# VHH binders against Fibroin light chain (FIBL): the designs that were tried, part 15

Target 1, 244 residues: Fibroin light chain (FIBL), of Bombyx mori (Silk moth) (p21828)
Amino acid sequence: SVTINQYSDNEIPRDIDDGKASSVISRAWDYVDDTDKSIAILNVQEILKDMASQGDYASQASAVAQTAGIIAHLSAGIPGDACAAANVINSYTDGVRSGNFAGFRQSLGPFFGHVGQNLNLINQLVINPGQLRYSVGPALGCAGGGRIYDFEAAWDAILASSDSSFLNEEYCIVKRLYNSRNSQSNNIAAYITAHLLPPVAQVFHQSAGSITDLLRGVGNGNDATGLVANAQRYIAQAASQVHV

## First folded at step 3 (VHH)

Design s51 (framework vhh_7mjh_2)
Fold by ESMFold2-Fast, scan of step 3:
Structure s51 (fold): chain B 244 residues (1-244), chain A 123 residues (1-123)
Amino acid sequence: as target 1 above (244 residues)
Amino acid sequence: EVQLVESGGGLVQPGGSLRLSCAASGFTFSNYAMSWVRQAPGKGLEWIGRIYTSGSTSYNPSLKSLVTISRDNSKNTLYLQMNSLRAEDTATYYCARDTSPYEAWLHYGMDVWGQGTTVTVSS
């Protein structure tokens, strides 16, 4: 069941006749307007900035550690980001152990500044999710512990166990993003999270409908009831399945 | 029952101003950061801004000059002041309880939402 009844056949391929889910996501991303891609990146940047501005220092440190992990994953193989992320995490750990957080505070500026400088590279990784398989983490120890890019393994498992109806639902998600192409919205950031970040890959694998349900509500035009209900369900499902 | 109820929406002419309210019940309002989010007809959600328990605010940079978020903890009420309204500000406006910087960033946000209030900017 889908909420979009009319499709433009020349915008997004509907007939899925291949073997890899990652190729479907890559083709779908090709049809998202450049404005929406930029807005998605800006929304992620705004979330990171907001998390860094928390009044409680322990909350701020926890938020930074979480976002450092996400950015290290997105920037794997890209010079600079991984070391900046590792410095934030290591400086925080040192602060907890020693009671001196000066180094942690000093690490925040370079990390967030470096994220801004690398938005174009992050955009390239978003465009081709298949490249995550070739980004197994930083070559140097400065990025912290080992990383496993399991998004495509999880997606391959979904594809192997699912029929074409799952991929048709993916088409509907992309169609909604295309229809909202000039909108600055959290739903585009949610798409990036659901399809490109390993913590959310597990949520997607175990609860494939949660992001789909949220975006289905967006496709209801100006009827707010479905959107609110779907947003609440998405948040509840994410909270139950993803942990720091 | 945890609940948020928006009010104050309606028809307003271009260049006008409007203040929206969000009444909270069923939880300790003063312990939570609160956010405003809007959705224009046929478009996705757009985050407007957030107010922390301290009263500090953070805004969407594209909207910062047009809006002010405030709260009154004694009344369990969140406010959104909007000025210089334009046709593109026509949307359903939602308030939300913002619980999440302690969790993964995908939990950033909103675990309770209001039903929304509609603002129409037209002459």
Scores: ipSAE 0.000, ipTM 0.103, lowest interface PAE 18.8, mean pLDDT 50

Design s52 (framework vhh_7mjh_2)
Fold by ESMFold2-Fast, scan of step 3:
Structure s52 (fold): chain B 244 residues (1-244), chain A 124 residues (1-124)
Amino acid sequence: as target 1 above (244 residues)
Amino acid sequence: EVQLVESGGGLVQPGGSLRLSCAASGFTFSSYGMSWVRQAPGKGLEWIGRISYSGSTSYNPSLKSLVTISRDNSKNTLYLQMNSLRAEDTATYYCAKLGSDFYEYLTSEYFDYWGQGTTVTVSS
């Protein structure tokens, strides 16, 4: 049996949720046991595959932006993956503008070549993940051509252009993680926070008031309707400040 | 081992309706997108549409008004509802699992497993 041995299911210190999702996410990652970090990395990969399999271009672009952001924040990024991700996101924007997504689809292969190398590195850390930490602040990458690309800001902008289906899909993931929890997850809020993509955790934290409140709602059988409506308002506000 | 088994094919009159089923096993059905593809006699494959693991659908524009794809994750079953069938809808219909390898191109048209197919014949 593996244990994170930090908290019980109802024992999250009040100070872990200071109203800043980045603080909650960073603190949860710092307190998750190495074995649970390994499981979270593998589960994040599965969630990204599921997002990619949704088949709409916004979901695919969101998966690319979130993958690049996570790699950057886990301090395992390689410059090539960030630039390939920026190319995918720029090709998505061009597709939206032109109505032709052929270039977007063409850009995905080179990106997955780079991501595969970095995900293999992260997977290698699954055996000894003590050095993995979630960095705070924007996920910065692709310093080529004299620019730095902010993948968290790009994700907000992409998500603001999508309908509610993406957010409903993400809530289904939260519900699946909650329903599949077991006795090895001594702190369910930390476990699920570590398994959620950080931008999703941030949006849902802001929309529900806290991750603990979100999970209490899931436990009570609440549906996604109110959360998704609040999340869309939050995303629209965030996107209005983004220069992509 | 992944298995997909289609059923529900048969003879149907022009203008009629038919519902096909696909029973999935050997993988976590609720975690993957699924697709329907058909092949008319002597013709190439034609993509019908896809459904995400949570139920979001996307269709071939040429077939959008004719078909509805749905799924029941509790039964590991995929469905294809077809209405207003025409003679040119005569084909073998295949259930397909969307590619799950993280290193493949992220497209709904990549399939890693197929069923054996079920035949639909539209005739008077």
Scores: ipSAE 0.000, ipTM 0.125, lowest interface PAE 16.6, mean pLDDT 68

Design s53 (framework vhh_7mjh_2)
Fold by ESMFold2-Fast, scan of step 3:
Structure s53 (fold): chain B 244 residues (1-244), chain A 123 residues (1-123)
Amino acid sequence: as target 1 above (244 residues)
Amino acid sequence: EVQLVESGGGLVQPGGSLRLSCAASGFTFSSYAMSWVRQAPGKGLEWIGRIYTSGSTSYNPSLKSLVTISRDNSKNTLYLQMNSLRAEDTATYYCATGSPDELWEYYSQFDYWGQGTTVTVSS
């Protein structure tokens, strides 16, 4: 089944604990061959270009998720890179929240530095912060090497960026998973909670019934990873409408 | 449905060589990148390397001179050749696969894992 992170907290490099997406992505980049790098760069740049040209949050969120997917795929199985995709999405949501995308551009620095192009497309993003359903920084389970250093602070960030009433049940379920000290459950909960952007949240409702049901299943030890994979499949389908 | 079955493990002398196999079924093997991962007793997972659908490979730099990954799509089989084995190479070895679509799967390192095959390096 789908596994978010199979490394123990002790095996995660310290730069991941610091949440430095650009460092992690550069490390991942060292491990893949030049042909795969070129293909990834082409795909990421086309997705980001189309995202900037469309100007709406839903399209931009979809593009960021697809970019994170490419990074996760290239990083698959490389120690210390489990959180690279989470860091990209968190940098994006931080940009939406603050109206400042410098962090997002920094997290994608390895891609833009490699090809020397299109950094200014990020300056053209048109975002409505009111469209955010979920915004997390730090990601649960990724900040601090698979453990959250301050669960309450992470949820305060979500509540500041989203409809707080909608998240009350999810908060209780995720906190239960965190308190169980099961690192795999914590990582799954972190993935689901940190990256429920409006398009992903909507797809989860369509494919898994509800986000609350998905999180409850994970809390009870059920294998919910197939449902996450199905949601990602629908997001990938939506992103396929963006020119590559 | 999806199955990955490792084989070829066993007891081997220090300095010896060993080839592991991974038989895949239940999915279109040729469309998936494949990886090898190991876990020594009482330690965490260590990524060994990956072979892409193109046939290109990438390796853990610490292991690159000691291993070679290859695949035979006609037999749905993945291979790991190991040379100059040391006591510290004693581990359970797993094959694993991720999504074939680079835009598809994020936050997962692997979709599917085998049961593993144990390699013991000792005199």
Scores: ipSAE 0.000, ipTM 0.112, lowest interface PAE 18.6, mean pLDDT 55

Design s54 (framework vhh_7mjh_2)
Fold by ESMFold2-Fast, scan of step 3:
Structure s54 (fold): chain B 244 residues (1-244), chain A 122 residues (1-122)
Amino acid sequence: as target 1 above (244 residues)
Amino acid sequence: EVQLVESGGGLVQPGGSLRLSCAASGFTFSSYWMSWVRQAPGKGLEWIGRIYSGGSTSYNPSLKSLVTISRDNSKNTLYLQMNSLRAEDTATYYCARHPSYEDFIQSYFDYWGQGTTVTVSS
């Protein structure tokens, strides 16, 4: 038998048309084994814990936001009101056009309530990763459904904030979810887009130290039931300092 | 030029143990997360586990009791220790590099070794 390298980067498909998630983590795990998706979920938690424990990761807040997006891709849906994400996007793009961000700031409260629900989903993965798809119900879109926010204007702002190749790849994947006829896919697109808006991403960045300390506590055996409440509190504190 | 070269494969009796090595060159090995992946004949890829830059590890739950991943940054070498080997562990074993954190989100395993074959048979 001859051993051949079947798995060089050039031999692994880079096409997102197969429904792969937006990050290298989800993309890599899609190639490994469909029967063991719970492994990908456990691995996301270990990555968060490693980032929280290591001082060399500068973007822990970005990692938290990205992990919420990854889990949304992997779940059947997230409980809660996806309209809050669409409202944040619309009020932000309206603010960019008008120079008035009062409506955007007002929209953040309900949206960060849903962030708390996603952190609860992450906490549930620590307790029972095999039950993720059963414990999270389908998220419903806004009344009337469909494409109710300015996707292109939002992503113009996101892509203008950074020359990152990551954001260009994320744009392509999220655009497919946005163009989907499925309400859960549209909800996931709205949720990821809202998290990547520059002022929203900064909220997570400002709370990174507190989130890092919280994740270290979980890794050291602290009570996981307090994780969601503490993370929600830290995010709410950071949200009160949003400047646009 | 980034290179990963696996070694240590061969014929092993059922119930035996084997240690695989992966020699890395062409990059700062200590800065990268590394994984082991295997492929049995005619089957898909199966992730074995990962070791982070700090030395912590994460394993496939199905294999966690059978394997240990370690690294020696002074030798630029990744290791896979396997115990209690069974016939179904017959596979080609690959080491793979994860992108750096800055690149972590934009690429799946960016480099793979050529693989080393393990055959479990009496």
Scores: ipSAE 0.000, ipTM 0.144, lowest interface PAE 16.9, mean pLDDT 61

Design s55 (framework vhh_7mjh_2)
Fold by ESMFold2-Fast, scan of step 3:
Structure s55 (fold): chain B 244 residues (1-244), chain A 124 residues (1-124)
Amino acid sequence: as target 1 above (244 residues)
Amino acid sequence: EVQLVESGGGLVQPGGSLRLSCAASGFTFSSYAMSWVRQAPGKGLEWIGRIYPSGSTSYNPSLKSLVTISRDNSKNTLYLQMNSLRAEDTATYYCAKTPEDYLEWYSSGAFDIWGQGTTVTVSS
């Protein structure tokens, strides 16, 4: 019961200014029913307005945190957007560490364009949760029976059984995260949260639980929840400072 | 000094039930998420589920209908209740602690401390 909206390159701007980003998000996600969709879109709109104000560092940091958390939720279920989502999260993390958010701002345009371009594929890539092994190794992480290694093996199997041209963007996230030397766990949590949430949510929607429990289940620990929780904490801080 | 000790394993008839216990010492048990992991003979490790400090639980979907994880923070003890046991549930069952830092999760796997395991054999 979902109508798929398809967009051509000339319908969705790739270079998006702050005033138009929320419009692109709204158009890209119009066919997806999410109970928090309207709230998420409104929050992104307000965050982008605040960022455009060129405010002080604290306000900009709060806006970055809010945007990262909302984008992670909005990108869930659109596989081709995983690389763009990871770039946004990585740029956010770098911005928090360095106090420089120019890279984060630049990552938002390509992300919104990617969302639109992959809209028609959201219902076509189904990750079978049974293929995602939640096996863990005690000391090897990505090199052994750890979750990341098991996830890569499962992803390779999916790629072998599917159209590689479509799934190359999804796989590039896994490879970028695996090769990261500065924040491997954070980046992997971001990928898992953004990409795997919708398939996992179908399993848990009939069970008593919160979206936080879904994020923990997907991330196999506090890793994915920690990244999102940091963004949500800054949302609360921003609300106390900006809207009072 | 930090230690996890599993107990309660043994021989069980098909269709039976069993409760495993894990006694924790040397760390603030109530502050960490705890998990159960199993390894069947000749197979890899399989994550069973996790229980958070709040008491909230998360399970491997393939096992959710067969197991229940609980904890008693006053006794520093973790439990795994298993029902309707089948031959394929024959495995060594491990208790494991989630790392405080998720960067440790990447380097050491999802768990930084493991018990020695307790063996469950489902056979008549």
Scores: ipSAE 0.000, ipTM 0.110, lowest interface PAE 19.6, mean pLDDT 49

Design s56 (framework vhh_7qbe_3)
Fold by ESMFold2-Fast, scan of step 3:
Formats: C-alpha cells, structure tokens, sequence
Structure s56 (fold): chain B 244 residues (1-244), chain A 122 residues (1-122)
C-alpha cells in the first residue's frame, strides 16, 4: 500500500502519553534529509504543471485534493497558500457529499495561482524550516479556524484522505484510543471488540496501528526516510491517476 | 438520513463473474459487503476503508473477490470472479456512520441496504 496509515498490528506503545506521542511523530520529519525533501517538491511542481494544463478537473478531484493536502503541509508559514489548499480540500469533501464539483473546480484557480508562484519559497521552508506548525482544513486559520494540529498527525491524515472533517475525526479516534489505555473511563477498545463487527474493529485497530508504527519508528533515520518514501510513492500514485 | 441501494445481482453459471454495486445517498466512513445464503446466518464478505487503503476479506472469498469504491460517485463495488454454488446468497451493502459522534454511540454498520440476490448454478 502507498499510505502511511497501513496497519501492522494493534499494539500501542505503553510508556508514551498523548502529549509526547505528537511530539515524537513530529521529530521523525527532522531526520529526513534535504535532498529527499527537495525531490518531493520537484515532483509536486511537475504534478501541478500537468494538472493545470488539463481540462475537467472534477474527474481528477481525488488526485488534486491529495496534492493540495501535501502542499498544505509544506506551505506552513505561507497563509495564502495554506488557505487555498484548505479550500481545495474542503470543496473536494463538499463535492463527494453533494455530487457537485463546481465549487471544487472554482477552488483550483486560486490554488494553482498561489502555490505555483510560491513553490520555490515552499522549498526553502522545507529544507530550512526551523520549527513549523500548521492545521488542516478550516483549522488553517481561514474560515473560522480551529485548533492547531501537530505536524506529523496532520501529514499522516492528509496522506490517507483529502476530507478534512474526516481526517480530524480519525485523529480523534486514535487519540481517544491512547487515552482509554490509561483512563478510568470505559475502555473504548473493549467496547469495540465486544460490540462491533470484526471488519469495523479491524478498521479502528488499523488506524491505531498506523500511529503505533510511526511511534515505534521515530528517532531513527531509517524510519524517518521511510515516511518520506511513502509520501513520494503517494505523490507518484496521484500523478498516475491524473491522465486516466 | 443515509440510504444504500444495491444492484448487479442475478443468475450466473459456476466459474462465471458478476459485479455488485452499492450507491450511498451521502458520505460514508467505511463500507462492507455481507451475505446470507439459504438456511445460513449472515456472514462477512469484505470491507474497505474510506480511502481504499485498507481492505479485508473472508477466507472463503480471498483471491476471488475484490472490493473497491469510487468516492466521487458514493459507490461501493464487489467484483466476484470464479463463482461457486456456495456463493449463492442475498448480498447486503453496509456502511459506517459518517460522523465521529455517531461512531461513538452507534454500533457497527447502522446502515444497511435491502440486498441483491446472487444465484450461482452448477
């Protein structure tokens, strides 16, 4: 599979609390070398040029929204680009729900205009970022901004889906699973195991396992490099869908 | 309110192929297929995550059936190949609630279609 939300098991690191888990995931990105980051940006530039030359973007909606998600992550600190990317993600979600992609198509002009102009600056931020923070969807400080999201949690969610509301809910599910391990409240994992059908329980455990894999791998260069490799495979997959 | 409509069922000869579809009236989290054969209990067939990145299959259908989805069309598919007489059943589409609040309070697959009948002749 090409997404980092792939599940290897349902184990969760027992000695990492919620606050530390987010920070540990974010640190993994710091160990990715600048060459790999620059290659990812160059690939996004080629995808955007290719997409901008095509007609009827509704048929490419998923690939464009996924690319917008990557740009939203990489555009941390460039408010105009982050808002344009959020609009693409949100209008894609609206299109999926309504079957009407007119708003999605209208969001693409500002997105390509802003991001295309600033890709060189985005590359400079990626290879010399200092510490970056951003949020997903409306939480990007655009339309009634919500909370600021952790760097890696938002990235992981974007790579799985372009629906920002769903991405926030998935993050909350994983976070609640972590909290339930050490809380005095009802064990949500026990409830899922006892009351939900196995396929649903598997999907829930799949989400928890993705975060567990990131947490187990964080702090070494090999696992951080793997995260970038997965992102690059995802970009390549999105590009392959543009011409079909 | 979410509604699910299945289609594609019919009569097919053993060794043949058939594709089932299920269209949802709105956004869905996760979706799956279940079936109930004559005189049997309802059983799991396959499920797929919202992104399509995770799929699960019953052992009896692995290698023969493929689950997929087209989120732009709110449509779930089940491609059934190498059909056997044992695959004769009414096939049901099921969906997860489309919000986290519903997920916490609802049981798995609160939304079900009415089913589509598949008959495999030997």
Amino acid sequence: as target 1 above (244 residues)
Amino acid sequence: QLQLVESGGGLVQAGGSLRLSCTASGFTYAMGWFRQGPGKEREFVASISWSGGSTYYADSVKGRFTISRDNAKNTLYLQMNSLKSEDTAVYYCAAWPDSFAEYLESRAYDYWGKGTRVTVSS
Scores: ipSAE 0.000, ipTM 0.106, lowest interface PAE 20.0, mean pLDDT 53

Design s57 (framework vhh_7qbe_3)
Fold by ESMFold2-Fast, scan of step 3:
Structure s57 (fold): chain B 244 residues (1-244), chain A 122 residues (1-122)
Amino acid sequence: as target 1 above (244 residues)
Amino acid sequence: QLQLVESGGGLVQAGGSLRLSCTASGRTYAMGWFRQGPGKEREFVASISGSGGSTYYADSVKGRFTISRDNAKNTLYLQMNSLKSEDTAVYYCAAGPDSYSEYLTSYEYDYWGKGTRVTVSS
């Protein structure tokens, strides 16, 4: 297998989809049977497959960055270094800006270690969304105070692995909160992203109208206190409607 | 639905200059330019706040490109100076959900134009 350390500081790893990250993600997906895939809208293996077919360095690095964003949000509150996953996204973005991917390469070791140590717990959250742990500001400190770079990766992966029309309203509402310079709005965007990904598909298959109104309320809040209260209400109602 | 239309692309010699324009069908907030070369992923070029008071640039274009806007005309501009062959790409105009000028990723933008082609020859 090709290792990331074989590449120079100015190169994006071309074979990253066949590397350790790809194999760990494949093993995680092997634990989810076909009946659970309708609940788990994030198909990281399919995203990697589709992006690998595009055949260039940037495309494959982007696929890994998007997967790291999903893992960062799903692993919020899981023991170990959740920052390792978020750091891959930040280092990739820094590499794009600077043309220097040394930091991206350095971030991959801790990321592989984190995913490997928490693979069973991450898989359990994918299968049982009702067991997802709740916290405000997951991965925020790792992504940089006041700015979450993994937001694009998480939602890009959702849009790539599912019917984008199904999630358009949630995406628009959460994106507005993410793009706010208000740290409390940014924190709630991270919270919603971490806790909306597994249960949202199931909830919208059961009762879209009422949930849509709750999401609209979150996006239209006039202050951080109202946004937090509305998001908590939405998550509580979504959790009550999950049939596992 | 908001529509964005780019113009001003073309063939230019290395070291030359070119100005791109993007006209919006309605009010916009933060806006940006992205580009995509043959066989490459879309990359950030520059962004500007809704008021025009804040701008951000990719390191590869700093000092050479200038982003600006005319809100009375709903038009965004990208002045490209000292063009290099590596600047050859399709350039896309994008409009974001609010006036924050540090939008650096494509998914932070709600609306996109169809692109205008820039070819820099030596």
Scores: ipSAE 0.000, ipTM 0.102, lowest interface PAE 18.2, mean pLDDT 54

Design s58 (framework vhh_7qbe_3)
Fold by ESMFold2-Fast, scan of step 3:
Structure s58 (fold): chain B 244 residues (1-244), chain A 122 residues (1-122)
Amino acid sequence: as target 1 above (244 residues)
Amino acid sequence: QLQLVESGGGLVQAGGSLRLSCTASGSTYAMGWFRQGPGKEREFVASISYSGGSTYYADSVKGRFTISRDNAKNTLYLQMNSLKSEDTAVYYCAADSSWEQYLRSPSAYDYWGKGTRVTVSS
């Protein structure tokens, strides 16, 4: 029988959202690593199809962000077939628009085949939120996961570690999404912060395009349609950057 | 250690109404109701996000049941209207202390109550 493991509710209390998002990313990553590929494929298909067919725009955006986050994390470190990850996201985006996820289902087999071939390398590239180096302050209510305690300090560390002044606009967009009262915008901002900040200097070039593409046209975080379209481009760009 | 205590179960006539409550010993994120009828597996009934902005219902109860919550009281509610004999079951409250749970999956919830019995007579 199919099991569904450790997928998020779309609503979280603001005071602990960064830590919870970091924990979700770590646990979702562990789920892919530890689970039989067939079971993982079935779980993803069932969750995304159910949410897209029944859910509102916020639920659809959250599902895309969660899946995009997992696939972007996997594809950023994987040498080889960039098209497999892009096909998954394109098919998912099409599914959200049409209500038909058959194409999405067909895209997962090849992608998990590619993941399986590179599992040892992927495991070495997992970001551990508990080891975040650019945060200050105490963790409150964030058992089992790391926390970005100071959003400003974390981004200042990024900007200080490389010539990245061209990302000032992207920083402002992420900050607006993080400060939004919309839960999917907060979750996406927390994901970007937790996934991309450490180890900053080494992955920065792969991450910069993904952040820019995801955030185009999403000024205040209220447009879930824009987030879906941007998530498609974000993952396609992350997949293409696996070779550079 | 989070504990959940259900109340409000009982015997009710078909077509009647019943309100279930579930009080948590601490803060929760996603919460839901599941039920298990005689000789059946545990099935999803309804779930609600922390803010109450998102709710989900099983097709069998949609339009008849309403899930709601009061975070100030750490309490979850299930208003059951137009009850049918098929609704006879033990109803379980489920919660997580973390937003990492999927709203509709039983395996997504960390904490469960002991259940409250609902019997719908004809």
Scores: ipSAE 0.000, ipTM 0.121, lowest interface PAE 19.1, mean pLDDT 52

Design s59 (framework vhh_7qbe_3)
Fold by ESMFold2-Fast, scan of step 3:
Structure s59 (fold): chain B 244 residues (1-244), chain A 121 residues (1-121)
Amino acid sequence: as target 1 above (244 residues)
Amino acid sequence: QLQLVESGGGLVQAGGSLRLSCTASGLTYAMGWFRQGPGKEREFVASITWSGGSTYYADSVKGRFTISRDNAKNTLYLQMNSLKSEDTAVYYCAAYPTSYEDFLNSRYDYWGKGTRVTVSS
């Protein structure tokens, strides 16, 4: 049975172990159970608020990238949340280059607010993706305000390209993952769909072959750690393109 | 404890304007407006950082609503223009903490009681 964990703004647990937050931000994120995923989302917020206090922001860049990547992955169906995550990493990158982290701190308020207000929906996407709507991740710099994608409409657009005939097998795999009752499979489907959309693929110069290999690996019982790594990479690439 | 008090709601005709205000009892890092219409979930409307240097808007209100703040008065504003019947909702003010202790205790948002906006056709 799938247990739906939902958190309102007023029901966030207060006894999260901040000392263990970094240990749950890992490449194995996609394999934790639903309770651990909900705790990890809260720990992600704890890591970011800890960074907002005084400290060595530069030494925490990888933790920020992992945190932003996980949020972007989980918020694939939520308009605007991926933009808040991208703004955090972009402001942090600007701080590293300029030596001034005031903008980074300013970006955290809206991010915490958006994540907090949508925590129950983000948790639902982890556990029950039945109402999933895909959104464009940080790849587009969020200037367009994000987009909502219906799964079938998104794949119709992907498959409408002149070179898409070889993606029919991959579509079947992703659709199987989307229709699964397993929250990990649904999140994988959402992430892959968002990153195959033409504007995202063009920005990050993704090849269909690389995505095909990834999809076959998942379909054949491979692990999902590469998907988290890809999310982290796209956050970093979006940051590098802010001034290009 | 931080308290938020909203004002400025009321009845207005479609195409009209209203300005909402929210006064905080203390300093806030960022502030925002959320709304809940009949039979709908609570949704984001707009937010502004403590410096006023960054603003964020929901697509449905972009170009029609303007968020601003006066830090000397601890007051947040929402100027609503070109109102539509779809804008009918209870509008809530939210504030994000500026203290490490508020963050540490997982107090991400503080909410007001809301102010009702009704847009007639």
Scores: ipSAE 0.000, ipTM 0.104, lowest interface PAE 19.8, mean pLDDT 54

Design s60 (framework vhh_7qbe_3)
Fold by ESMFold2-Fast, scan of step 3:
Structure s60 (fold): chain B 244 residues (1-244), chain A 121 residues (1-121)
Amino acid sequence: as target 1 above (244 residues)
Amino acid sequence: QLQLVESGGGLVQAGGSLRLSCTASGRTYAMGWFRQGPGKEREFVASISSSGGSTYYADSVKGRFTISRDNAKNTLYLQMNSLKSEDTAVYYCAAELSPYDEWLTSGYDYWGKGTRVTVSS
């Protein structure tokens, strides 16, 4: 049987259905280890860029929910991140269904608080890559609003509702991840440099405004600012390790 | 090559309990347990996702068996309670090595040699 580390880029399918893409992308996050964390954090920037370019509230909410899922995977092993992300995703779904996003806005403060704290931890762990590992703890439900949230179910739901542009972007990252595992590390470095790094500073400044606007009425603007600053620092460190 | 080694099989009386283990020589993704009784075809018992967040069971074992994993040890477990004579079989551990659907269309990529469970009464 052919394992993932035996495939080259030319053997990886280029076109997949949206439903199949969701399954593949969800499973691929289980393969992400210490060396691939930089790819996950850089993908967050492209989602924030998409959020800024769309400009409407519903599009911004969707992009934030997608970003929450990706950051939770990046923060695997850090308590609370999966639960906070699941709450954001499910509150977004409730908002779409009801036309009322008050609950979604209330979920953002706690989530960005977690993200800001955890990106600082990740920055410290990047200098000791061996410490960044997947958590092996038991699967736990998350509680919010009287409900229990399953992070994997919430993540699959947001992927299923995502547009083709986002799914194609995720697929490209997964494809480069597999090339890296097949001893094609230069392909991953080239992809990151060419497609994910260049617009970062400007995109984050634009997206910080959008995120702060979404948090208006919640009273957590400082959390959004911290998230952006920490993400930028982590990316700079990850970029230096990829090219050195 | 990945190797899967099952252990914990043996002779147990009806109504008893037994815990099976399966240790992998490297990283795995989705894993599962299958069994084959005397003169029967191999049947699905239980499966678990790579994160451990999702589990699935055959109707014949639901409520009696519990599948779990310890990814730090590359080990899969099957806790078998309230054993019946019908549970007598060779139990096989199975594993996926890839998250891609294209490589997993035939089911699991790797299988252990099996461990024998005999339930007497």
Scores: ipSAE 0.000, ipTM 0.100, lowest interface PAE 20.3, mean pLDDT 54

